VHH binders against Guanine nucleotide-binding protein alpha-13 subunit (gpa-13). Designs and how they scored, part 1

Every score and structure here is a prediction.

Target 1, 348 residues: Guanine nucleotide-binding protein alpha-13 subunit (gpa-13), of Caenorhabditis briggsae (q4vt39)
Amino acid sequence: GCNSSSLNKLQVPEVRASRSNTPASQKSSDQSYSHIRLLLLGSAESGKTTVLEQVRLLYKQHFTESEYFHRRAFIYHNIFKCIKSLCRAMKMSDIGFADPINMGRSQSIIADEENHYGIFSKELAEKIKCIWADKSMQSLYARRSQFNLNDSAAYFLNNLDKINTLDYKPSDRDLIMAYVPTCGVQNVIFTASNQSFQLFDIGGQKIDRRKWATQYEGIDAIFFCLAISEYDQKMNEDMVTNRLDDALKLLETISEEPMFATTPIYLFLNEIDVFCEKLDVIPLSNYRKDFPGGDQDDALDFMENLAVAALGKRDKSLYRVYRCIAIDTQMMAELLSTVFKDIMKRKR
Positions, changes and structure headers below are counted from each chain's first letter, unless a header gives other numbers; antibody chains aren't numbered by Kabat.
ipSAE, averaged over its two directions, is called F for ESMFold2-Fast, E for ESMFold2 and O for OpenDDE. V2 adds 0.75 times the mean of E and O to 0.25 times the DockQ between the complexes of E and O.
[cut] marks letters that were taken out.
The coordinates of atoms that the task and the answers printed are left out; those that the model quotes come from them. Centres of patches stay.

## First folded at step 4 (VHH)

Design n2 (from a10 with S57K S100Y; framework vhh_7n9e_1)
Fold by ESMFold2-Fast, scan of step 4:
Order: sequence, then structure tokens, then C-alpha cells
Structure n2 (fold): chain B 348 residues (1-348), chain A 126 residues (1-126)
Amino acid sequence: as target 1 above (348 residues)
Amino acid sequence: DVQLVESGGGLVQAGGSLRLSCAASGFTFSSYAMYWGRQAPGKGREWVSGISGSGGKTAYASSVKGRFTISRDNAKNTLYLQMNNLKPEDTALYYCARGYGSRSAFDISSDSFDYWGQGTQVTVSS
């Protein structure tokens, strides 16, 4: 029971990390006031949790054995959840598998009500591999915007043999790629260039957003994550609202918040790699009628301008916009270094 | 490991030409803007040119515009700088730099990128 988040609805194999759900506004020590306080915001699956994990890895906040166990469990759960969603999408779309035997395998996956926080049996792993390799399934995945699927699902499905072993320990890459819903308010304290920072992460799903205002007090800077690759996807909560539209409205709301009138917003336009891959198959103009066409650079410029427009009449000195790939550790190292230096140059 | 290896420098007479190459490895080359910078003896680093990930957009310092051409071959993970009508003032160590995915080629400055290669020396005699 952390805060009516989606994680409260899932059974977890271990106890939560110590004090990870401490509210940003609740400070009890004088040393907490010496930190530059950063609030990490964005829709669910915007990459904000990946940014938090990159900070932990880059600034020597290593994962414990307990945290590895927790991440490993969610990797298996997410793989199963993704393949089950794909099987349901095949059935709903009345699309036949290229291999008819996969129909029976798919029905078995759909009927399986287990959460699968542990390794898959040899039989289950083979079913998943056969279904994923099916040419009709790959064609459906190429049209994934119609089914609201996680854009990183292919990473784990393509690496199933490496992941599904008794001695599997998630790599740094696997930890970055894993999706674990944020429960309540999580925070990390770290040092960059001799300056202490505290970064707060809060759930991005609509039900969690009602708690955001409780975290606004005393924030020095906002990190807003927006996955531009979601231009073709719908919100899971209603299956009607475009994910990018929801994220832009959320950004507008945060930018207009009176408590943040003088608070700088660092906007992270995430998943530029996935975005560029999607443009080759799913034209941006199908979802954004004002896009006149052009190459990938023109599309990126259009998306950046769209995000800047959502900031409204905010003074240019009170925002920075960055394009990124949150799962690219080297890119994030350089980008975060630049951001932290900019924050330190500002007067607190 | 990210690696950038520059080549093609040398001694050339004023009015001559050189083509620099930068071989990149260890990252998805097409996802990054790439840059050429230079440092003359006793001077600070100077931005020379930038190119977007797709190659569709390029930018040049005023000192080299019309004489230098930046290009890239994403299939070969290679960045190029064609230098024509070289002047003694172009004498410098030339560095290939990887930009952040977040940076536009048109907004680049010397503080906006790191030099990843060791550089290749270009000397223009009068």
C-alpha cells in the first residue's frame, strides 16, 4: 500500500527499499536543506524512472542485492505481460498466426493468470519464443500504436534465452531497460561536482498525479520527461487519449503552476531513437496534421517546437530543452553533467 | 567503449586541400550530431562545423564557411571534413567530437561538446 499507485495492485516478492517513499516536502534534518532539490515529473513510461536509474548508476548509488532481486522479478513479469498483451491483440484483431500451431500456444498464454515474477519453465519459454518469432506477430508489433504496447518490449523478448536462466543477474543495461512502476514518492541523494542533490520521483499515471501538488514545496528545479515516440499511442487508462497530447497538457499544467513561476524546467525529450525508427513506418503527419513533412531532423524540430509551445509564455531563462535516449548511459552522463552545471550556475 | 579516430591531416601549401576522416565505434552513430573542432597553438578550442544525425542539417563557423564541407556516411560510421582553399590561419589540431543527442548542429558552441579523439594535425605553409 504505498499511495494508490499501480504498484499497490501488484504482488511484490520482497519488502520495499528503506525510506524510498519519503515525501519531498517532509524534511526533518538540517542537512536536507543543503541539497538542491529536483522534482522528476512525466507521464507513466516517459523515461523518468530510467533517468533516476541512470543517476544512481552514474553517481555511485549502486543497486543492492535486494534491489537486483526486485528488478529481476519485474523483468520476467514485464516480458510475460507484454507477450500476453500481444496475444490478446492478435485475437482481438482476428489475425491468424503464420504458424497455425501458435494459435494454441497463444490461447495457453492468454489463459495463464499467473504474474510470473520467476524464471519461465522450458515449455513456457519455448511458447513465448515461437509466438514472438511468428511473422504475423512481428507484423502486428510493427503496428503496435494501435495496441498501446511498450516500445522497449522487443529488447527483452529478443534476449529471452540470456535472461531465462537460474543464475541470471540483470546487467546495467537490463536494469535501465526494465520498467518498474513508481510507488508513491521515491528519492535519491547524490553528489555531482561537490554539490549535493536530492532527486524525487513520483508516479506518472493519472491516479498518482493527484498527489503531485503535495511535493511542490521547496523545489529548486523540475526535470520533465516526455517520450516523443508516443505520438502514435493511446493512454492505457482510457484507450482514447493520445499519450503525447496527455503529456503536453501535463507539461502546460506544470509550467502554469504558481509555485513554479520562477522554477526552471529542464525538459527531456526522450526516445529520439525509437521516434526516428517509427517515422520510417508510421508517418508523423497521420497524427500531427500541422507537420508539413520532411526528414527525421525536421520531425525532431517539430516535436521540440510542440513541447516549447506547451510551456506557454514562460521566460526563456526558466527552461532548457534536451533531446535524449534515456537508456544510453554515455549520452545521459554528458547530458546530466551539463544540466547539473546549469543548475549550479543559477542563484538558489 | 566510445572511440573516435581522426585521420587525413598533414602539411599542405596555402590554397591546397585536405580531407579529414573520423572513424566512430562503440555507439549508434546515426543517433548523434557530430562536430569538428580545432585548437591552434596557444589558443583556445574553436568550433568549426556540425552535422545532424541524419546529415540533413549542417552548420559552419564564419571563418570556414564556403571553404569547408562536413559530411557523414552512417553506413560506415564515418565523419568527414573536406577542406578547400586552406590558409595559414587554418593551422591547428583538428578534433572529431560527438555531440549530445540533445544538441542541434546550429546551436553548437565550444562548451556544447567534448573532444573524444586525439586529433589530427593540419599545418598550412605560406
Scores: ipSAE 0.024, ipTM 0.439, lowest interface PAE 7.3, mean pLDDT 79

Design n3 (from a10 with S54K S109Y; framework vhh_7n9e_1)
Fold by ESMFold2-Fast, scan of step 4:
Structure n3 (fold): chain B 348 residues (1-348), chain A 126 residues (1-126)
Amino acid sequence: as target 1 above (348 residues)
Amino acid sequence: DVQLVESGGGLVQAGGSLRLSCAASGFTFSSYAMYWGRQAPGKGREWVSGISGKGGSTAYASSVKGRFTISRDNAKNTLYLQMNNLKPEDTALYYCARGSGSRSAFDIYSDSFDYWGQGTQVTVSS
């Protein structure tokens, strides 16, 4: 299932109502379109929304002023939500704050029921900065998988002073890091190398095999995003199921579907930077007993082999595998250009 | 600036052998799977063989399996194709290629290429 309760929680009625974007996943499957049709799949936090935003930035017009304004609101909300989640995680841990004053600061943040879609007060910003700088908080963040915390939290919190200004305008990088689906595009029509494409992101919708025959008929290629950094993380829904295992099961299910038997799968092994960072503190062998050990390159090779195995009996010509960092715009520009050329070659 | 330069082709009798070489530059050679492809006159391009970035895994088209051996020397940024028991049907322009869209060192089965050399001609007479 691709259920994403975190996306639903992020919704702001004013922002949603101002969007021309209405639920269009079924309309997005309209086969009357003459362009090459791409289906974007993966777990809610696999980086698929980031890939969609990269496509929008690289192959579409830049965001409008209205879109910047709405994304700014969500960036503040995301920062507050992240620090509040970290404070809750600290409360659930056996380790107290290094600075005792931060205990009181943390309690006040947990008790704050506001959504904070605007600029932070000087007092609130100072509390957030002090809590984030705490040595015990940094230690807890290093073990964030135990508390199912977003790996992007550090980006927002490390940039608080720059973001918390009256005249703040989100950079392209801020927009990529925000993961704001309600302000983003659920599907995008774009042109690359004189060819029209349409990319469908079905969002947090539960994938139902019975619906694929009616909703996704005529898909020309599948983009599957897999965050390999999730090897140590559990699903929010049950706190038992490993996120990587869940993603691999979904990949296997997609690859085995009869309607996708001749549809090429472009597999994006995302978050290789976060993965390599985690290997230094969280051994892969704790989660994958058949990993024989080795350096970071050996671990990356192992993860790639694991993903390819999940593709099952699929013909080698019907898949491509890429290692990427979805938030790296230059890397994604080169990668997407190569992918679109490969897809166009298949349609010759 | 990616460059691939093939050498080692020529005229050979059926049953003979040739060793092709490809000098690569402009990218981190060991980070990419590499391939040999061929194109006979008036025909489409055919994938011949692939090798992983570290050289641990190889794959071959059924038409050449058991007769051709792909290898690489990452210290010299060079790809090789040892061709034994050549047949007239092996006559083609042989080109080395980097996988199209593959940033993975593991994909040995790619049939798509984003960079290729000018090729080296192999002619096999019966």
Scores: ipSAE 0.000, ipTM 0.124, lowest interface PAE 18.7, mean pLDDT 76

Design n4 (from a10 with S57R F106W; framework vhh_7n9e_1)
Fold by ESMFold2-Fast, scan of step 4:
Structure n4 (fold): chain B 348 residues (1-348), chain A 126 residues (1-126)
Amino acid sequence: as target 1 above (348 residues)
Amino acid sequence: DVQLVESGGGLVQAGGSLRLSCAASGFTFSSYAMYWGRQAPGKGREWVSGISGSGGRTAYASSVKGRFTISRDNAKNTLYLQMNNLKPEDTALYYCARGSGSRSAWDISSDSFDYWGQGTQVTVSS
């Protein structure tokens, strides 16, 4: 059972004697266990990268200084991309800003072609804060899914002053909320319950999916992330294809893959909180004619049934379905513990 | 960390009423099904009632159906159990409980709980 004394020891500051003389000894102990290989799949922005970051934070040692530097750069870039997208959505909506001055500020942001991987100037930061605080902008953000807007934008925009400092170091929460593009294959090696795991993350956009088959060899389990909140959103690649339909077709394709005929699929139905918030503003029946109506619980059951249907004729022993909020570290700690335990039972 | 703190128990005569409260913290309250369970001296734990994350669905053990009402206030992270027409057989330690981050997070009839509070004692006299 769960050892309460272990939790108490985790709260004690560790006085660490410097150890860098024998990195190979750590690898040698890791090599004593059979490696379980996990493939992390899902569409872009499905939450799969967030799951990877949760695994890093819950089961792996802290990030290196260079890793923090790169994460910080992408946090700034993502903040700027988010505000620019919101400004474009405001322009497309034909809704005027509550403060007319913000129209000029918004136009300035839209015209800014820099990538912004560094700290924002005082002038840029003030423009962003004024635009974000605008009552009309906040109203647009409340219906953000109709305009294909990032659902995590509020977190960073609400904390801009803290983030926009020369000495900024991302917190664990900041790392979980940040999107860092997957180039090639990202992976994490970690240990849970004396078992070594390797989790592979591969790009989820349509162009990257042709590379997926090269990673199928030797996979022990699949983690498939599906953002159910995307039922009303279109893919950025074409602005035509419904994101949920794309994700369901992708899940169907993976479930039918001959190499995965006996490979368990752990399905993470992500963003259940955002999904429930959207239902009152954006009825599910507007996008799914086969939804007979009902409350939030009926809608969640309907979405789970769609995902299970996409698994096709797969034996029930070869999948598990979980509802989650990938950015909720406590929920993910409990969920991942359950998943790793299930995987270990299959291998023993 | 997850905290569940029950209150509102006490001594009451048969036919009386009590309202129990459970203050929840350390998790996204609205995303979990919540439960009330009880344990009388010398008996095993008994599931009493469950409520979905939204509050839209409720379920009750046959022994309490029609007398007890489960409810929640997601803005206050609080779970309630309104107990009416209490019987001596309702005497027990009452526990607030939460489901796991798996399917049990929304299953209102599940006895699969990962967290329990300390409990609040309810004693019903004849």
Scores: ipSAE 0.232, ipTM 0.643, lowest interface PAE 4.6, mean pLDDT 80

Design n7 (from a3 with D102G; framework vhh_7n9e_1)
Fold by ESMFold2-Fast, scan of step 4:
Structure n7 (fold): chain B 348 residues (1-348), chain A 128 residues (1-128)
Amino acid sequence: as target 1 above (348 residues)
Amino acid sequence: DVQLVESGGGLVQAGGSLRLSCAASGFTFSSYAMYWGRQAPGKGREWVSGISGSGGSTAYASSVKGRFTISRDNAKNTLYLQMNNLKPEDTALYYCARGPYGSSRHVYDLSESGFDYWGQGTQVTVSS
């Protein structure tokens, strides 16, 4: 065939000796105190954006009106994208809608090429509600891993009437549940235990990857987010590559990066709740032939071992592994406090 | 405030048994893996045993496997260590520890692992 490259291995450009300019936003933070610099990494939908939002809620304590407006737009877009994907999945299945009228509604949703970053019309909202309530659609959604759908879709679809209003302002919970793609390089400056931190979140788009190597200098720690619940899912881009394999290969690539040879990596094994729920219905051994069987704790240990193996020959002092539910603010408050204390201990 | 209070230590003859207890307060006990560690005079802290939040999974250091049993009572917020066939080499200050939320039960170096909460310890002395 044509030239083929591994979609699982992220190729980061070699570090080049280029003119190093501190961005204006970084210069303002470099006054009299050095920030501890944290790099947030992970594949799409790994929970890294959610971790950033938890840091903002727990330590920075504000969102601007512009940020609320932007997130509201993506909530509508994601709801429509999700229902359209579900409608396409119903069309490709040999199972029809329980209510025959929903076939016509579904076809109109599929034919709708708008991005829907704004409120839905009453007519469109009714179509979405009727399709979502359909018994056959609910059965399809129970098999959602086969269609690579965001697990937060049910949260928003179940609350459509509250969301679909002109005066809708996303709650803190809505902001955490919303999938908003990282655009470019974002950073948050915050204080924890009287220590200043700067957290960088890097987008996965090709144009942003050209800047990745320039962000590697002076990084004190890496936060790597990995959604272990994705063990049964394929990447949307090719529908062939297992999402967990892609994430593990990305972790391997970052761990092998020469600039990070002595940089500690904090692994956030995210979505442990979804993972444990899936194990009851979708055996891990169906996707991981080397899993010897066992209970939920054995499965979690197996996933930790896969992540640690991806770190390669990295010394144990240069990584920590945490199980988490990134959308659980109380859990994340406790976990992030522990992580920041560990990082501060390293700076003794 | 998180607090861990160990009890049940004492002087015992080689081959004897002791049961240690750790009373936990200030957090949702069942949500955390718990550990027993020990420190002998002139030695660093060593991991002895770990137990998952549910109590469904346990792990032991090779030096104590088959002799010690870790357990927990989540209704009473209490962690236990049943120590059988004690050896003089088991003489140490025994302390319970809470890992960070979601931490693995297989933490082998408690001096490095970043644990925030440790008990004061209970002394176990094994003679002859």
Scores: ipSAE 0.013, ipTM 0.407, lowest interface PAE 8.8, mean pLDDT 78

Design s1 (from a12 with S100Y; framework vhh_vobarilizumab_d1)
Fold by ESMFold2-Fast, scan of step 4:
Structure s1 (fold): chain B 348 residues (1-348), chain A 127 residues (1-127)
Amino acid sequence: as target 1 above (348 residues)
Amino acid sequence: EVQLVESGGGLVQPGGSLRLSCAASGFTFSSYAMAWYRQAPGKGRELVAGISSGGSTSYADSVKGRFTISRDNAKNTLYLQMNSLRPEDTAVYYCARAPYGSSRTAFELSGTSYDYWGQGTLVTVSS
């Protein structure tokens, strides 16, 4: 029931054609003409799709009209899902709206069972704007880490009037900020440092993982995304399994895969900003009984040790570990450049 | 532009001490993990010591207990205090900056890549 798209066009930045590499930058024919194949893995909402979108943004890949339409649909869906979750959080917390009329509006939003993949009606948009502007709602959102809500909601809700137009086309920033589930397999072909790469993204939800093994052949490196901020969250599929535990078990499974015995894993510990914000209000020790306490650096070190432990007996030369904020384009530009250079050194 | 400038190398007798400095510029020094590497004649480049942005340190087995890595964020300077020097410590020593967001030292998470290097400073341990 989901659609995924791939960009199979190489990046053609304006400045590339005006420069040429000397013999000192020459690569072997294998490096020059072969795609380096990268597999992007992680659970749902780990940030892996955001990493793919950053690659598309940074390496000048073009989106098709179908891809824009698909992403636009999920932007509306995400806005509605976010406001509905906030309304439920208000109800669960026994918090009254500053404007009593918003109580009825909130109940209407909670009762609305439509998925809202299209533009909002004037009536629905007005309800959403009134609820979002409510001072009690803004106070709840300021405490969002207590309710497992991401900061992307404010971005879209603050820009609702610009987004809710018939001619709306998502900007690059809108695409990065939106959560768009990956269904099936998506791939993008791009060039970095005169080397062609092909990056495969596959759905991270449990049902989609049944297709992962079909993509294991010929992979040169694995990008594994793990949202460390999810230490306090449960899987939507069962509402029982801790999201971090699921991700760590998945990482262990991938690290032990015989086809990946000599394949390097680049581990992206994502959402370090959200993680640090949560620590002050949701103690890590409530979810990880083996965490002895400490400051933010101690907690981050603990999380890195969990991830490294999940890699098992893997040779240390066959993995790299990074902290990141996948929605931070400047950070991702520096990080991805470093990662691609490391991969190129291995491939020679 | 990112710049790393090493100093403090020289000739020292076995058992002696030497302090290396690395002056960093062009980036927010306090936000990055830093390391010292060395390359001896006829050998490959070896990671010697690393320090996180938070100050956690790690060392190669060959230098553990003899070398101390430290940083002064106010001066944007990385240090390597080398004690009980041995002839096998003779090498060109390089200062290196880890990729943005690297939190553990390269020794603790073997395989962490370093993205910027200094020019190096020569250390010779000989009578």
Scores: ipSAE 0.013, ipTM 0.382, lowest interface PAE 7.3, mean pLDDT 79

Design s10 (from a12 with T105Y; framework vhh_vobarilizumab_d1)
Fold by ESMFold2-Fast, scan of step 4:
Structure s10 (fold): chain B 348 residues (1-348), chain A 127 residues (1-127)
Amino acid sequence: as target 1 above (348 residues)
Amino acid sequence: EVQLVESGGGLVQPGGSLRLSCAASGFTFSSYAMAWYRQAPGKGRELVAGISSGGSTSYADSVKGRFTISRDNAKNTLYLQMNSLRPEDTAVYYCARAPSGSSRYAFELSGTSYDYWGQGTLVTVSS
């Protein structure tokens, strides 16, 4: 049962794991196919799931109706979570709403404990639109990086009327902009330059990291995603651990893993756009004492040096470092092409 | 589709000035280092000026103090202001975009490392 086209049948919370593209009758023949095996790693919200979605989009893996159904549901859920987070951030600010009636609307949103996996009612959609249009809310959103706010919120909130329809089908851009958490181990098989690849995506939250070791065998390359913009942010799990420090420690752990001693690591330093915007408001030196100051290029070089340092004594031939914006499909198309060619060259 | 379209070239007298523009489309312009290259008749391509995504600039010794590279991220446009032009500056000028994911400042990259080039704009400095 759960493959109904009706949103009312969705359970809370439900995340579809990435399925194998190998036909069920041929899954036992996996060893007869020469796949290059890739392990996709990173902390929660590092952009690793976005990288997986870019691979699916760029290498033309079809989405099933069930997959569209789940993504559509999580788009609504994420829109509601975004507006609720923004309302909570407004409540913590020194400035109230420009329209006083939005205070009551905001309190209604904060008090709403529904998960909203379906289309919004007309009343709820109007509340969301009024709150989002508020001048004080827009001013808060302009400073979003200071408040740990999701940068994709504007994309969905600005397009709410298009998304909040019964016949809504997520576009490729909508799928990339949506954050859908990964559950368990996901894998996808795809072809690039006549070479078959198998990509394993494992959940980045601390609870999901316990599954990483089970997928270590036979890995040809590691994709490690670091959201460098998170230098000022704390982990939701404990509210004390710096997110960048956690990510760097994970990278160190993976690089020192004996199974990966000769496995190349491709570092994706993600969210360089958010990072650069954030530097203008939140100095890097407030969080990184060793940063001597400088411009955006100096800050990017410093972050790259931190990531390389976390690799330890790893041979320089066994890593590559890339600056990226995982939600930028054109950038990711070019980057992934370069990476796959490099991996193929290593296998020759 | 990535496109770079240069404009502003022409014939100028020695000592004159020109401003070259490069209109970029099909990619997130603000996230890439950009460069101006030139190719004089019978010579290879020469890096003239580079600008990082953050706005840091670098110049070839032959143009230092005379040329200024700049960018307008809101307009997706790269500029090269050329002052005190010399006959030796006569060349086709090319706009170039650094490789996706590159951590190198544009001026440190070899010409063979750039992913995308424009069609070029001719600058002739002659009496």
Scores: ipSAE 0.494, ipTM 0.807, lowest interface PAE 2.2, mean pLDDT 81

Design s11 (from a12 with T105I; framework vhh_vobarilizumab_d1)
Fold by ESMFold2-Fast, scan of step 4:
Structure s11 (fold): chain B 348 residues (1-348), chain A 127 residues (1-127)
Amino acid sequence: as target 1 above (348 residues)
Amino acid sequence: EVQLVESGGGLVQPGGSLRLSCAASGFTFSSYAMAWYRQAPGKGRELVAGISSGGSTSYADSVKGRFTISRDNAKNTLYLQMNSLRPEDTAVYYCARAPSGSSRIAFELSGTSYDYWGQGTLVTVSS
């Protein structure tokens, strides 16, 4: 199921249907009688959506036309959302634009209440390009991790002219860099090493223990995505709960669930690049008083130990821990290959 | 495609110095632990020095105090500064990359755990 969200209100049923794996686009082997069943878990913005897209890209021949249309719409929406967030961040910082004309352009972007799921007008595209090129904006964006800004913003904004065309079709890289929200249970069927897998994503819905027994019977492995860069961030829902603490509590809840007692958990400690960038400006010790200090390696080891501690008394054979950058397709290709191989070895 | 290309090897007198370089391409260099291995004629490969993504270093006892591993993430280059060279340092030197997702520093990983290796560069220490 899909929960009541602003996304659900704005998106018609067709949008949710287009996010489901379409049988007509599947390889014959993907429809085998036996699947290894994988559950994809993590908080919003943990990188789980990106991991799902990497699986689709690396193990699926192509996307359906409906899926391309859906992702194209969200690419435009996300570009506009990103530039609007950057304009708001600039206003809140009281830093002036290098080009004074951009202050007026920025204010018009902030005042624009449209969702922009379609191609931008020439006027809007020009405003966005001028704002993005501003030296003060570029300086703000260089510190983006401090302000919870999307790391894909530079990619899309640097390529706006290519993307803002009537005949635009998203590239594989565009699909990976796009953050398309999920709002229901989505599944992807794919083949790796002649083995059929089915990956279930819960979407933006909060996990309810009472629903697990009816929805997730026969899960062979859990993929848990944890954005370690969230150590300094608060939940959007209440603006007081630390995002990392919430994610660690979720991991603890999943690890202690009787239904998953013998189910291996593959931890993806995501955003290690953003994490290391933040450490240079926002000390980990400001948020984790038990961190004794040290370099980037000490901080990464500390975060890994926090995640492992959240697994509780779980047997070491029933988890693996990986450090990753979910948007790095080559890294994810190598990592997912290793993970699927380990899962297949367990089934033997 | 992951590529590692070593350079800087050659003939050196005992007590001399050499600096090896490894040019990396096809991956996010700054996110990986890196290592230098060597293989003397008729022997297996041995780990010489390792450097983590964060810059922490480790050395084999035989080279500690004489060799220095370093990295330049802006240039995607790994270095090995070799001082006070001995005839026993004669070997083909290999640049190696740690596996994706590795949570250990390069020096703690065995050679069999590394994903990618360069072609090697020959260092001969002789009078």
Scores: ipSAE 0.344, ipTM 0.739, lowest interface PAE 3.2, mean pLDDT 79

Design s12 (from a12 with A106Y; framework vhh_vobarilizumab_d1)
Fold by ESMFold2-Fast, scan of step 4:
Structure s12 (fold): chain B 348 residues (1-348), chain A 127 residues (1-127)
Amino acid sequence: as target 1 above (348 residues)
Amino acid sequence: EVQLVESGGGLVQPGGSLRLSCAASGFTFSSYAMAWYRQAPGKGRELVAGISSGGSTSYADSVKGRFTISRDNAKNTLYLQMNSLRPEDTAVYYCARAPSGSSRTYFELSGTSYDYWGQGTLVTVSS
């Protein structure tokens, strides 16, 4: 589970999952149900949970009613977090709201410490809609990469009326666009090219990382997600540590793990679209002193080289590096097909 | 469905110019490296020019200085500007997309590494 402390502030609807939440290392080997076991790792918001959701959608795995309920709750929570972050960004801006009334609305949003896992009241929904429609807010959102803003904000905020209903059920697209933190260990069993796979997703927040070592036994391949767009962002846990530096240290630790000495690592350099968009506004050299300058390709190559360096002395045959956009279902379909084929070839 | 449709081929005299276009659909065009290949009668496919998602370009020695590859991400279109055409440039020209997640440039990818190809457009250079 996600219960690490009596002071844990994560309060979410319980998931009565029909899927196994059992750690990979605790599953008995069974030749009649042999699986290729995949461990999905990455820091929080790296896109790893989105990769898991893409696997479920592409390989037709069923979502339970409890899982839909849980994700629905986080969609509301994420919408509220997004608008609150935008309001904080406006406060840090030297430009005020186009409609002065929105200043008071924004201040009330910032002061609201509720988690908002349920539908919004009519008052709150109207307040959010008025703030989002503000011309100064829209201008700030156009520059969102400068302020560490959630890139899914427009998707949900533009559809608030559809989402804010008692009978709302998330679509496949809604599930992919939503950020849902993994509580404990989640897994899904699926079939690709007549081969059975089991994919384990573990919480990427610092508090959940103590669980990672319990999953190291019996792993056939590691999927490691890095959101390269996070080069300018700090971790929510301390507001000091650079998110990319944290992710690179995690990758280094996993690559050096003795149990993974012969286990292939598939690196997913995620959010390349957000990364390239940010480069036009936030120079990489402001955060990476050793970046010599150049165009978007030079920056992408530099980021890939950072990730490869974090793998250390790992043999080249034991890793693959892929650039991706985890929310792009067509791209992920092609990429995952290539990855699963490579894994299957290794097991021959 | 990934689709690449080439156009702009035709008959041109030696020393002339042509601009080829490739209309792409069914994928996020801006995120992929693209290439132009050609196949002359009785010969294998030859990689002519490549362009990365960020716009970095690479050319075969046989066309360097004469051909220019470019892209318009807003229109999902790849271009090949062909100047100072020679009879040996006569071939069917193909638009190709690099594999998903590829970090390889034109010079790092073999022809067998490209995962989608267009139907081709014929370029004939003769008097």
Scores: ipSAE 0.201, ipTM 0.644, lowest interface PAE 4.4, mean pLDDT 81

